# Designs tried in a protein design chat: VH-VL binders against q3z8e7. Part 1

No score or structure here was measured in a lab: all are predicted.

Target 1, 156 residues: q3z8e7
Amino acid sequence: MVEKIPMTASGYKKLEDELSTLKVKRIDVIEEMRLAAMDKDMRENAPYHAAKEQRGQIEGRIKEIEHELKYADVSEYTDTNTSKVNMGSTVKLRDPKNGECCTYTLVSPKEIEPLKGKISASSPIGKAVFNRNKGEQIEIEVPSGTLQYIIEDISF
Positions, changes and structure headers below are counted from each chain's first letter, unless a header gives other numbers; antibody chains are not in Kabat numbers.
ipSAE, averaged over its two directions, is called F for ESMFold2-Fast, E for ESMFold2 and O for OpenDDE. V2 adds 0.75 times the mean of E and O to 0.25 times the DockQ between the complexes of E and O.
[cut] marks letters that were taken out.

## First folded at step 1 (VH-VL)

Design b1 (framework fv_barzolvolimab)
Fold by ESMFold2-Fast, scan of step 1:
Structure b1 (fold): chain C 156 residues (1-156), chain A 121 residues (1-121), chain B 107 residues (1-107)
Amino acid sequence: as target 1 above (156 residues)
Amino acid sequence: QVQLVQSGAEVKKPGASVKLSCKASGYTFTDYYINWVRQAPGKGLEWIARINPSGGSTYYNEKFKGRATLTADKSTSTAYMQLSSLRSEDTAVYFCARDLYYDSSGYFDYWGQGTTVTVSS
Amino acid sequence: DIVMTQSPSSLSASVGDRVTITCKASQSISTYVAWYQQKPGKAPKALIYAASSLQSGVPDRFTGSGSGTDFTLTISSLQPEDFADYFCQQSYSTPYTFGGGTKVEIK
């Protein structure tokens, strides 16, 4: 059972900013671990163990923030007029890492116009957003990896 | 080797349209956004728009909405930008640049050589 | 739009000097800043992303730092090939915006 976490728009934004900062810090710590591992025997490698502990702390905080953002119940004007992504919904996705927004409308096969943001519900993006709520973090699987977005707004 | 090769210089009259190309090689074309950035002579850089070649989704700087149109052809690994209703202020070097969309989105790690567009009467 | 204010607009330096360039964002952008080098008649070259992460193949004399609104690019010991224009860019949100540039000139 999923209980929503009440928060203000500013509180939501603060968590997004913190998440972005931690994801950048994670890059540095992973590189520190790689360099330390090349230098010495892992069992007695103090720099490696220190970096590993630091990474654990970063990953734990990232997981907490992602959970809070995923189940956030943000009190905003537009939150009361749209429940879940459905056919005909226009979805505004935001990259939590860089704050970029993309807008897509879920349409029938005859109405698909990718350059105008009109996409199929069966597309990777469409599948990831369908039946999701505003404020949820989604993962979109593409051949090169996984894209992460937050559903910032839903409209009809 | 990653390369972005752009089309040749263009000279246009005010009110005309221009279509520039950017051919990618040395990587999987659909794994990266292509961004368009311009630079007026002796001036700074200005971001125009971005396209995701995989799905064709675009995002435009509001300043260029309605005038710029981005497209991409996966079969030839080529991105295009059409700019309409040209003004003298559109005289600039236009660059395409790639951007990895999930880790370092918004960071342009490889750039095309640029295409000079001159708008004059 | 996020405004990026870069300073100084130009500076003169000698080989071996420590050079610092600053960039200020009009709002907090966490660590989402990139730095580029541009030589006359050439496309910009990627140097740094995420405020402090060095692009593969870029010499380690280039260092980026900062978070929030204030960012710095440092060249610890300037080399002849480093005389160029430098630009910061925010990658926090679209439209992406660039600083006005800093010209690093030979003294």
Scores: ipSAE 0.000, ipTM 0.469, lowest interface PAE 15.6, mean pLDDT 81

Design b10 (framework fv_barzolvolimab)
Fold by ESMFold2-Fast, scan of step 1:
Structure b10 (fold): chain C 156 residues (1-156), chain A 123 residues (1-123), chain B 107 residues (1-107)
Amino acid sequence: as target 1 above (156 residues)
Amino acid sequence: QVQLVQSGAEVKKPGASVKLSCKASGYTFTSYAINWVRQAPGKGLEWIARINPSGGSTYYNEKFKGRATLTADKSTSTAYMQLSSLRSEDTAVYFCARAYDYVWGSYRPFDYWGQGTTVTVSS
Amino acid sequence: DIVMTQSPSSLSASVGDRVTITCKASQSIDSYVAWYQQKPGKAPKALIYDASNLESGVPDRFTGSGSGTDFTLTISSLQPEDFADYFCQQSDSTPLTFGGGTKVEIK
């Protein structure tokens, strides 16, 4: 089944812009590899291996962005409606067993900052809360089992 | 706390060389590029070169190619810039600054700067 | 080389004023522009990266905007500590280049 990746129009544009930039930077890094290779034996060439590592990072990011753009489901947050979780929503989750709560904001891929509670709609938590209403109980599948939370509040 | 601490002021004669240092602390030295930027008295900022401390790879502004040489010592978390064939117009404050740009998966240019080293070239 | 043209070169303002500084790139640099503040005798301080993102600890009265070739730094309500030089910088391609700077002076 084709899986769509929810994102804002702003997020989509940022990915397009990043992709364009990375393709240009790829040219520079390939040239750096070529020049470094001229100096020494390839196996012992630290500058060559550093440039090769950078190229690997660039190629990996390009592949990731192309995948995200191909499966993007672009939505625009144009309303302050707090009825349902959408892109840009801040969601307060409460564990019904122990009363612990946590807050997450659904952001576009470029804006992800897990330590600040900014998560992707394609993350386990993001998938579980997307399009859900305040007061609903959700289940999040993780390797260690299933986590259960109640959507206590939705804000924008 | 991220810090870049630069070496002290230098006074040189035309034709001499100078080697400046930039000691990094508070982060993983090999995860960020170190850039060198100068500022002549009352003038704007001019980018000289960058080094990736991980592999030692360098990129130079063509204006400084052949005169500037960047190195880095991972064991001491210190970056160096040597500038040769000094001229009076090389009189400036020289800054080191760290960067995490797109080559390393970030849009952040120079987020932390050293305090600067004044280099005076006079006859 | 990408040329960054900054305007105005200087401006005089009072505390509480809205200040706008413009930067134009000679070719498209997407959103890859940063803004720096520099006070006399000190190193530049990063304010904004990727055109509109605030660096940690920077007051929200500083706003960056723009894409492509035209970029703007706005200070919504100038404070005494904001009198300084401001520079834009492109990080799209090497050599990295800076605007000529804007001096924000007390009126």
Scores: ipSAE 0.000, ipTM 0.458, lowest interface PAE 14.7, mean pLDDT 81

Design b11 (framework fv_barzolvolimab)
Fold by ESMFold2-Fast, scan of step 1:
Structure b11 (fold): chain C 156 residues (1-156), chain A 123 residues (1-123), chain B 107 residues (1-107)
Amino acid sequence: as target 1 above (156 residues)
Amino acid sequence: QVQLVQSGAEVKKPGASVKLSCKASGYSFTDYYINWVRQAPGKGLEWIARINPNSGDTYYNEKFKGRATLTADKSTSTAYMQLSSLRSEDTAVYFCARTTVTTLYYYYGMDVWGQGTTVTVSS
Amino acid sequence: DIVMTQSPSSLSASVGDRVTITCKASQSIRSYVAWYQQKPGKAPKALIYAASSLQSGVPDRFTGSGSGTDFTLTISSLQPEDFADYFCQQSYSTPWTFGGGTKVEIK
């Protein structure tokens, strides 16, 4: 099945803008790699390896954005439905064995800031909480295994 | 320059409380969790608790729940830990250390540490 | 709580030696392991996160490996500045717990 990626119209435009910027940066980094390779032995060439790593990051991000744009489900999310977790909801999660921990806000892809708790609906936590009710126990699939949390509060 | 600077050494009597500070500089204070970890003389490391300075959310090791209280002041970029009902077994060096505030905070290590505060509990 | 059992508790080595330290979790923690170095009177310094990812600024002679319950820190060619205590730490479940430490001493 085709999995749609929820996002706002502004989020979609920000992804288009980011894609355009990254395509230009990709050209610059490839040229930096070429120039670095000419100056030194490639195995001991720190500037070459740094540029190569940066190119990998740029290519990965371009692929992610192209995928997100291809499968985008562009809609305006509302902050008025607090009975279920939706786009724009702020969710407080509690580990039932250890008590309080984490607050997350589900945002459009371009507004994602994991360091500030702003996550996508397609993230592991986002998928687990999306369309769930306050008080539900959820299981979050992460690379390390399955984590259990309770949705303590939903706000907007 | 990213750093965490902790308050100076404390000497307390059994039954007292102590409040330690950890001042962050060189980075966005609200973008990283602050963990508190202690180390008794000649012993290993023991994790006490974590605070998200952005949300105020805290997570405690059950062993310290009720005795340890974490707070953070965004205006001064300073995290605090208060430990009450001190016993001689609480004699240790107490460290603060940052970890990314992300859905994957458990994936990343504690990359920047304070220098430690020595707390001595004796009569 | 998840118990992290570290071995050996101490070892003696010479500059240039390959040093291996192991850490065993009491239950599967997948890859949620970090490694730290601590010198006398100093705070711990992060070396490895996510079992095998090198912290920025750490020499590439340090490598981490393992998954599930068994983890290893390897120093491929020991340097004079590497004589220190080493600790593993799990972040899979709260409370986060540390191994008992390994003292790497000069032979």
Scores: ipSAE 0.000, ipTM 0.483, lowest interface PAE 19.5, mean pLDDT 81

Design b2 (framework fv_barzolvolimab)
Fold by ESMFold2-Fast, scan of step 1:
Order: structure tokens, then sequence, then C-alpha cells
Structure b2 (fold): chain C 156 residues (1-156), chain A 122 residues (1-122), chain B 107 residues (1-107)
């Protein structure tokens, strides 16, 4: 079964806006490649290679956004979301074996900042905590084994 | 012709916040990213963050996450950077710079603002 | 973070000299290198991007070369207006990082 990707309405809109911008920029980059390839000066070969790599980045990002939009599960923030982990929730996890804590905030894909604890709901941690209640135990599978945490707190 | 014009010098106390502006002209504002870079007196260049003026999407250097906030106003073609919890180490010239290729792509810079001096002292 | 190590930190040269500045990345960055010139009290000015592509309006005495981890900026015949600081930058991955700079001063 295809998994849905939870996101806010604003996150969805940002992806739509980015996709529209990328489609326009793709046209410009293709034109830059064409012009660079026609130049007789050897120095102009460098712009061709640069534009070709930019096109690759644009095409890759377009595919990622189209996938995210296709499988998006858009929800609205409400006060009741504080009772369960939802988009925009900040979750405090505790390892029951050693007592270590870590904090994560579930954000839309465009707002991801891992070093600030802002993660997507489609990440391993995000999938494990989404729609769970305070006090529940969760398991996260990683290549080296299984990590276990308790949801110690949920804030909005 | 492309031009980026930055706001005037600021003097702040430690712990305060500062908000700098960068007004763009001569091109389609939403088609290019705006980057923020600082340079402490006698030091090198340090990249702070980038904003996509079309979507509002941002990417921050981890060193500035939580303290720097980038925004953009399409109606005035102006990008902003707010830096909070100022320390003496934040004393620097702050530049905005346009990404050459596109607003969210990793890009070199082609046009730079003149810079805004921020002095943090008690 | 990708560290850009620039050398030398400073050099003295005369008008007409060939000047070479090098920049080394701590990991492979393909050709995603730009070079900037900065004069005292001014903003940096773009010289080169994609390691070797000259920015419009920049004199052809400036050349860039290199790929992977080792990059070079060369000024074939130094002019009076070329005395300035020069910085390399990688834009292969976030965060964007700059070299420490090279001051080119009059001999």
Amino acid sequence: as target 1 above (156 residues)
Amino acid sequence: QVQLVQSGAEVKKPGASVKLSCKASGYTFTSYGINWVRQAPGKGLEWIARINPNSGGTYYNEKFKGRATLTADKSTSTAYMQLSSLRSEDTAVYFCARGRYFDWLLSPFDYWGQGTTVTVSS
Amino acid sequence: DIVMTQSPSSLSASVGDRVTITCKASQGISNYVAWYQQKPGKAPKALIYAASTLQSGVPDRFTGSGSGTDFTLTISSLQPEDFADYFCQQYNSYPLTFGGGTKVEIK
C-alpha cells in the first residue's frame, strides 16, 4: 500500500509554488545550454556543463515535488492536535534504557531542518510518532537494529 | 541594470535583534534567490542563509539556525534578514547577494548589495 | 562542512606579473567553484563561476581552472586595478563556504 505524506496546507502550497517556478526555470536553463553549445569560444564550454548540471538538479527536484504532491495528505492545525502527534507537533522522546531525551518537530518537507530537530512525517522517526499519544512506546528500525523510545511530551 | 540596495548602519546592544533590508531592482525579483553573507572586520566571508523570494522557502547555515530569519516581500522586491540574540561576535558587515542560476538551487553569486555595518556594543 | 583552504594568504606583485592563487576543497566538489574580488570598503565582485567560466564584463586576463579538489585563479598580466582581496567559494553543498582570502598587494 502506498503511504501518504502528511503535510500542512501551507507546505503543500509552497511545493506547488516551487514546482511552478522550477518549470519556468527549466525552460531558461535549456536555452542557456543551447546558446552555450553554439559558442565557438572554448571558454563557453564551461557554461554548457554548468547549465547541464543545473538542469539535472531541476529535473530531480521536480520529480521529488511531484511525488510529494501526489501522495500528500493535507491537514489543518487545530487545538485538538496537541493530544496526538500531528503536523506542527513538537515531540519529546525518551530512551527507556538509558534515559536520554531528544526533541523533534514535524514539519512539511520544504521546512525540514534536521539539526534543529525539524523533520518530515515521512522520516523514520516521523512515521513512528505520527498519530501516537503521549506515553506510548514506539520502535524505529535502523540498519544497525531497532531503537525504542517513549513519547514523553507533545506540544504544539 | 541589476541593483541590490541595503539599509543603513545599525548599532545594537548585546541581546537585541536587528532587521536588515535588501531592495532589488532591474530584474524579476521572484526568479532568483537572495543569499546573506557576513564579514567580520579583517576576516573572511561567512554564508548565513538563502531565501527563495517566490515561495518564501529558506535554507540556513546550521550555525545561524534559530537566530537568523529570512523573509521577502514581493510587492516591494525587498528581502529581509533578522538576527536575534546579538553578541559582540556578530559585529560585521552584512551583504545580500543574488544567486546566479535560480532561487533554490546551489548557486554562485553574481550581484551583491553594498553591505550594512552592524555594530554590537554595550 | 566543506572547508576551502586558500593559499597564499597574501602576496606582493608588480604590474605585469603573472599571479596564481590556489584553493583546495576538503572533499570533491566537481567544478562548483566561484571566485570573487573585493576592494577595501566595497562589496565582493564576481569574477568566475563553474571553476573556469568568466563573468560578463571581467577582463580575460583572469582565468580559472581545476576540478575535484584543487582549483586555481590566474591573473596573466597584473594591472593596477587588480590589487585587491580574492576569495574562492564552493557551491556544491550547503552550507556554502568560502576560502580564507588572498591579499594581492603592491611589491
Scores: ipSAE 0.000, ipTM 0.480, lowest interface PAE 12.8, mean pLDDT 82

Design b3 (framework fv_barzolvolimab)
Fold by ESMFold2-Fast, scan of step 1:
Structure b3 (fold): chain C 156 residues (1-156), chain A 122 residues (1-122), chain B 107 residues (1-107)
Amino acid sequence: as target 1 above (156 residues)
Amino acid sequence: QVQLVQSGAEVKKPGASVKLSCKASGYTFTNYAINWVRQAPGKGLEWIARINPSGGSTYYNEKFKGRATLTADKSTSTAYMQLSSLRSEDTAVYFCARDRGYSYGLYYFDYWGQGTTVTVSS
Amino acid sequence: DIVMTQSPSSLSASVGDRVTITCKASQDISNYVAWYQQKPGKAPKALIYDASSLESGVPDRFTGSGSGTDFTLTISSLQPEDFADYFCQQYDSYPWTFGGGTKVEIK
């Protein structure tokens, strides 16, 4: 089973731009590795090892972005469906036991800021609320167990 | 000691081309990249392009792609930038500057040429 | 392109003052920031690289700090030779971009 990665059109474009930049950097770092290898013994060549590490980071990020772009499910933020949680929705959750509430906004992968309540639809909370209605009780599975919340409000 | 010496001032008409030089000394020319940066009168710094003299690989700011051409001559330790289709907006001081790229990914400019003034006027 | 927003654009100070200049990147650039000093009619001179590393031969009154998007250059006790323009540069992503500059003027 393959899951699509929800993201906005702007998030998709941002990943494309990052990929283009990384491909240019990759050419540069490969050339620098070649030059460093010619200059010194590889075992004690700090510039070579630094360039090799940088190349590893660049290659890893390229693969990650290519995966995200390949499995992207591009959607636009919209207020057309205000009855269900969608990308761009702000959701207010209430714990039925203690009355405490918290607010989360579903955003594209490049806009995620958990400390500011901006989460992906692929996060545990995001998956639990996505496409749910106001007033529904949801269960969120976390490492310590299962949390229960009621969707108190949905806004854009 | 490390030094980058640039060619003298140029005065050009709109539509002309200019070719600037940057002669390196005091280090192994092929171990460091040369960047070109310009500064219009009273304005900030704008990066144009980078060349790695070893392989001749170049990287251009999109704003200058198609107009700027970087080359390097290893036998004379000299880097060149040609800028074509000159406009009055190209009036600026043009600097060459060395980056340590292969050393720890340090792409900041540790040594700069003295600059070449290019004036484009009718 | 990564935009580097430098502030203030100018400041007036006296010898012995502590001067602080800031630079804000439009996206996370880790620590890939350098600071340059430029005097009238001269090429820029490197002061700081990797956000906080002092370039060889530069006085220790110059300090760089910050990471991510917010960076600061501090001159702890301004000297007569420090009246100049200062620029930040990011080298995280091509194209390399510079801040708009800060003119440090005598009061």
Scores: ipSAE 0.005, ipTM 0.499, lowest interface PAE 12.0, mean pLDDT 83

Design b4 (framework fv_barzolvolimab)
Fold by ESMFold2-Fast, scan of step 1:
Structure b4 (fold): chain C 156 residues (1-156), chain A 125 residues (1-125), chain B 107 residues (1-107)
Amino acid sequence: as target 1 above (156 residues)
Amino acid sequence: QVQLVQSGAEVKKPGASVKLSCKASGGTFSSYAINWVRQAPGKGLEWIARIIPIFGTAYYNEKFKGRATLTADKSTSTAYMQLSSLRSEDTAVYFCARVKYYDFWSGYSDAFDIWGQGTTVTVSS
Amino acid sequence: DIVMTQSPSSLSASVGDRVTITCKASQSISSYVAWYQQKPGKAPKALIYAASSLQSGVPDRFTGSGSGTDFTLTISSLQPEDFADYFCQQSYSTPYTFGGGTKVEIK
């Protein structure tokens, strides 16, 4: 029962850092719960119940990150440099109608910055280019219609 | 300033193994991959393998796969390369060199920016 | 494997000369090229990365250019400390490969 979650090495490190931060936060919230419990009736103790709810949120996020790290498929720049678009690939797209070019890099969910050309494999552009070859013509479905591009170059 | 400091010269018999070290002095291996490159007398530079110390992941040139083993000790900021089944043609200067990888924008498109001084390995009877 | 063909293998030049070294890749490698200088008995030193970006601390008389398959390292006005071996390297795919080197000798 193996799931593969594509991500870059940088994305993996960001998840490890987030996990570390959340584990420290968890300790603090548990202490807050303990201190709140000392002063009031547990059933009507608003600070206690707020801390308990926050702990639940932290535990849920920790579980998500641990799952992502356990099943991570980490693509490195050297390992993703193939003839097909993969995680970590930088793709140059050319519009055959007007000759305009756009470049995008496929990154893990934690690395997404659309204004810097960093997009997920699950975005409309990401889905259209993933696992495609250089020279291939693709269609991208966006809210305003269908865009057509040619994959002009693939690099890491 | 970070320097990569390599272990001293080695003289080995054919069939032996050698283990070379590469220590980051004045810094750590955090955010870097370590590459191993050799230079035989009269030949150019030849890439052997790469390790990312914080992940423990190594990638090998197929020519050296099965004979080369890369490891790293994060606590001492030291990378190691072991080369087994030595032959006379393994006589060379072996370099470690770093490349930045921690940032999405830095990647492996950077040059090997800091090199160790090299370790001479001589394989002879 | 990507083969990097470097030319010339050696050249003789005088201080103040413009020196040009070329490197040709067996396939398109975009701009994933670095250039190194090596002096006898020492480790290589990075000069250029990403085909045309100057490594920090390197004099600006060194310039890199090119993309795709054809790359050039230029030294605009050769200095005494520039007599050395020079190597190109591709980082487009593993295994990383180096050019055969160019020896720059004094006339």
Scores: ipSAE 0.000, ipTM 0.457, lowest interface PAE 22.8, mean pLDDT 80

Design b5 (framework fv_barzolvolimab)
Fold by ESMFold2-Fast, scan of step 1:
Order: structure tokens, then C-alpha cells, then sequence
Structure b5 (fold): chain C 156 residues (1-156), chain A 122 residues (1-122), chain B 107 residues (1-107)
């Protein structure tokens, strides 16, 4: 038995797109082979041999992708909740000393709304959380000292 | 030998459009996809879109969707990118680059054009 | 979008030094990573593809390694022509994204 191949929903979609693209290219290459064969001696036909090699590569890759898709173990929640903090992420922080929770969304500079928890990646909080995982402890430097938080949740 | 030769520098005003070309030689043009990548002054590289020259099929980065339009002319082995509604932030060097694409490992850009400088100023 | 975090942003080195540049993906990308060299005023040049495969014509002092989320480019014995900018590319998921680059400067 083949083990399941873990992947994100986006990774699965990328493989489906690649498969669709390769199937179109396969048609194109087969047609190129047919046209080349009509005009020249096959033994001396460089365009035909090049197209034949390309078809071999395409068929091999299609087989690999079909195998990966067949045995894929996809979780949409893995992609969302276990992903690192990125632009567009909403992050929930908890102060371990007082139990207080705060929610922030990382946005582009022109979309900053501190009142609604929308902050830039270059802010003190944004810098501290960017590219971090759920459960990590972070430190934020402020004029009054260092604040410590736990990344309690990440959503998109 | 493989070459991708790009058109000359462009100076445009905000709101204008620009059309860049990338002429391929030394290989079968329709066998490789052409990608467009830009680099703003002192900044990193940003992928814009790709085209399959045989079918005309395209894939766009959402950031450029609706503003970028890719085409390819098989008879002249030339790929084109038109970028509309230009802003000052579009000031960059624009590169074309090819990829084979028959394996996930081969979607890298193995040959690049020399780049076209586009300056958007008022 | 997949974010490719490249470190360091710059480094100073001498001829003969071993140089290491890292690239971290915000999610798993298998071995869908390539490395490029860019000299001032020039187009990028491919060095490594599929995380660890050496591009034809590239000196064997360049080595790529890694899989999943952590990738490394190593130059085993830096030469004068190696002073340049270096960057990684992920082509696992759309849109394809580049690392921020590493400038390798003469000491």
C-alpha cells in the first residue's frame, strides 16, 4: 500500500492546473510530430525526434501528477490554521500574565485601521508575529518595556 | 544558441499603456512558455504572467490581472506584454524568460531576456 | 501567496570563503525551488533548479539543498566573479514568488 501524500489545498490545485496544462501541451506536441513526419525522412528529421522526446517527458510528468493526486491527503484546515502568519492573516494573541486576548489583521499600509485591529507588518506587533506559527511565544518592545504574548490562533 | 531579445526603453506618463516585445531565437519557440517578471529599482523580482506560445493560453498573477495582456506571434517567434493604466509604482526593468514546464522541477526560468526599462513619470 | 524569506539580506566575504544563503517558504513547496545570480545591469542567470540540480554550464562550487520549507544555496570557494545578488524562486503555487535577495559584497 502506498502511503498518503500530505499536501495543502493550494498544492492540490496547483497539481490540477499543471495536469491540465500538460494535457494541452501533449495535444500540441502530438500535432507537431504528425506535421514533421509528413515532410521528411523520419531517420533524419530533427524536429520529429525533438517532439518525440518532449512527448515522453510530458507523458512521464502526467503519470507522476496523476499518482500524486490519487494518493493526496488534503486538509483545507491545515492550510488555514497551521500556516505561518502572513499578509492578510488574522492573529489572536494572549498575554500569559493576565489572560488578555487581542486580535489583529496584517494589512497593506493603505488599509491600516488600528481601531479595527488592522495593522501593518512593519508595526511592532506586525514585526513580532510575521512568519510565526500558532503556539509560538513572541516579545514586543515598547517604551515601557517588553510585552510577551502567545499566538493563540491564526486565520485567513 | 538560445537568445531572448527585448525591445528598447520606454518613458510613459501615468495612465498610459506600454507594449513590450521579446523575440526568441535558437530554439523551437512553441515548445517553451514565456514568462514576464519585473524588478523595481533597488527591489526584488516579481512574477507577472506566463503564456504558452503554441495555444495562446495565459496565466496571470492576480495583482496584474486586467492590466497585463500577454500575446505571442508564432510566425515571428515574438512574445508581447501590454501593461495598461500605468502608475509610478510600475517603474521597473521588465524581463521575459522561458521555461519548459514538463516537470514541477523544470518550471524554473532557464534563459532570460536582457530586460526593458520602463519609466513612469509625470 | 507563498512568501520566500531570504537570509541574510547582505554579506561581505573574501575570495576563497564558503558562503551560505538560506530561503524559507511560508508553506511546504517540495523541491520546487530555483536559485539565480544577478550582476548589476544584467539579467538573472539560473544556477540551481529542483532545489539541488546544477544548471548546465554552472561551476560545481554552487550547491543547492533542502526540501519542504527550508532551502540553502552554498558557494564552497568564492571567486571574484561570484560577487553578485542571489535570489530564490518558488514555482510550487501561483503566483510564483521570489525571495528578497542576498547581496554578496567584497570584504
Amino acid sequence: as target 1 above (156 residues)
Amino acid sequence: QVQLVQSGAEVKKPGASVKLSCKASGYTFTSYDINWVRQAPGKGLEWIARINPYSGGTYYNEKFKGRATLTADKSTSTAYMQLSSLRSEDTAVYFCARHLGYSSGWYYFDYWGQGTTVTVSS
Amino acid sequence: DIVMTQSPSSLSASVGDRVTITCKASQGIRNDVAWYQQKPGKAPKALIYAASSLQSGVPDRFTGSGSGTDFTLTISSLQPEDFADYFCLQHNSYPWTFGGGTKVEIK
Scores: ipSAE 0.000, ipTM 0.466, lowest interface PAE 13.8, mean pLDDT 80

Design b6 (framework fv_barzolvolimab)
Fold by ESMFold2-Fast, scan of step 1:
Structure b6 (fold): chain C 156 residues (1-156), chain A 121 residues (1-121), chain B 107 residues (1-107)
Amino acid sequence: as target 1 above (156 residues)
Amino acid sequence: QVQLVQSGAEVKKPGASVKLSCKASGYTFTGYYINWVRQAPGKGLEWIARINPNSGGTYYNEKFKGRATLTADKSTSTAYMQLSSLRSEDTAVYFCARESIAARPYYFDYWGQGTTVTVSS
Amino acid sequence: DIVMTQSPSSLSASVGDRVTITCKASQSISNYVAWYQQKPGKAPKALIYGASSLQSGVPDRFTGSGSGTDFTLTISSLQPEDFADYFCQQYYSYPLTFGGGTKVEIK
């Protein structure tokens, strides 16, 4: 019923590390708010308002990470098998029409950077390549039509 | 009172490496990212990389991948940047700057005073 | 990478003047913009974050505005200590990028 969130062991560790750091930061920000509140009118208290905004951002991110860690599915993605595209795989795609090669890495949600080729398994490209073998032809549906690529290489 | 104190000026030959330090005080070192930014003489600011002192996790600008290495020592509250294979165009002032951890990247609220690195033959 | 285009590159002004500096992002970045002041030989100092929030200790003559792609820093009544370089920065996504800077110099 509750959707599990696929992630690599390294992705899980990064979320744990961010969570622990945010919890340390939260303690500092709460203290900053307390000290700033002591001697000033809250309406004109710039340090208080800055700390309050930081508190909100930190609490929101802590809640997000705790949710992701609670529903994480890590075990599926500790396999280093390079025969199929999996989480953590780097995939080299070739466009058979123009010969251009593109490289993409399937990453956990925290690590997504489309412009640097780091994509999620739920992206159009990620869905098309996930669990596919080297040498397979894949089709990616985009607004302009269907793109075709060949999986030229799979690495971890 | 938050302070970031950087190491002194460096003069290096092309091909050498340099290691700069940034000592933090006045806050919980492990609760904030440390970023490195450079500024060539008379030029603008260029972001190099970021480290999480709590985890050691790093993120690098593609331009500096393979040449820049960030580390942090929790026991001394000190962040380090090593830049290898120095070229004349690496001549710049290098700053460390603190970033609050948030849901996405954040701004730099405190900066070190800068370290001048000169690369010449 | 997100490109931040800052204008003007330089301007000459007198004490008491209203100064306006603009910054344009190559894509929509919501309000994830900061402004920094840099004096010769010194490190940058944060002035504004979140496009419009004033950093603690910064005089209220500095105001930031904008969202999406177009952002503005305004100094309502320029003081002698305000002659400096100013930089915008996007923190919407890595790599973090800065505007080219605006030199505010005395007339």
Scores: ipSAE 0.000, ipTM 0.496, lowest interface PAE 13.1, mean pLDDT 82

Design b7 (framework fv_barzolvolimab)
Fold by ESMFold2-Fast, scan of step 1:
Structure b7 (fold): chain C 156 residues (1-156), chain A 121 residues (1-121), chain B 107 residues (1-107)
Amino acid sequence: as target 1 above (156 residues)
Amino acid sequence: QVQLVQSGAEVKKPGASVKLSCKASGYTFTSYWINWVRQAPGKGLEWIARIYPGSGSTYYNEKFKGRATLTADKSTSTAYMQLSSLRSEDTAVYFCARWGLDYGDYAMDYWGQGTTVTVSS
Amino acid sequence: DIVMTQSPSSLSASVGDRVTITCKASQSISSWVAWYQQKPGKAPKALIYKASSLESGVPDRFTGSGSGTDFTLTISSLQPEDFADYFCQQYNSYPYTFGGGTKVEIK
């Protein structure tokens, strides 16, 4: 069961560039570890331990990006496309019963900030709006039932 | 297009502190070490310390440990060196220099123009 | 600390001359030596890294050689722009240390 990760062509390229940069950085940190290890007892070698921690962080991020790139579902649309909700889109939703509205921006997992309206495409709201057009009515499943909204506007 | 641009000349009294800046451009700031080196008038070069901006990791020459403090600001691509408890023998030109890495081979491949620090009463 | 002894402290030469500068480490540093050129009022410029590797953009009249404790920088045919101070630097061990410098001046 493979789950695709939606992203724009720009987002994909940004991840490729970040991966390339991290691979170069990894070489430097490995050399830093080697040099630091030559200088002091490693128990008391702060530069060595700092470099080792940095390498761990770099390796973790590389694995994360490689996973995202492997399962990427790249859109051919630019971030300026206003016809459909896509990664990077900001959507304005309106409850047709009470007129209340809210805005959400679809972002990558590491940029999620629900209180600021930044959500993933895999969230309940994200799933409901993804690839939808302005003016469509959507249903969002929540534990207490279903919520209905209209996509009032799409911006980028 | 790689450039390191350093802050302007400083004149200080003995016992004072000085903070020098080194603004990087033309490369990925967080992927390379920044070294700090000084040169007293008519003398050779003396290595002070280094910092890896990506992590904030530092290594100091023991001669300067406790007096020199290196920091880096990723958002402005700027490295800083603060030197405290200044004495007349700290009068020198202070350079920042990038530690270039080409598949593990390296030297200080790009240097700032230097900042003159004069310590006198 | 590793002490780098550079010689000569100064030399006088004419355009077209072969100039040789030596650097001796107090202990083996493998190939972890860089050479720098410094002109009056300017920052040092890297010429050579890892004892013999030429830095990008540096003229091929500059050659580095040596390993272990004895290292040499050679300028095969001195040009007017080569009158400067030259420094060796070891980066095998902390702290990094420099040679005392060699002033290459016009005869």
Scores: ipSAE 0.000, ipTM 0.464, lowest interface PAE 16.5, mean pLDDT 82

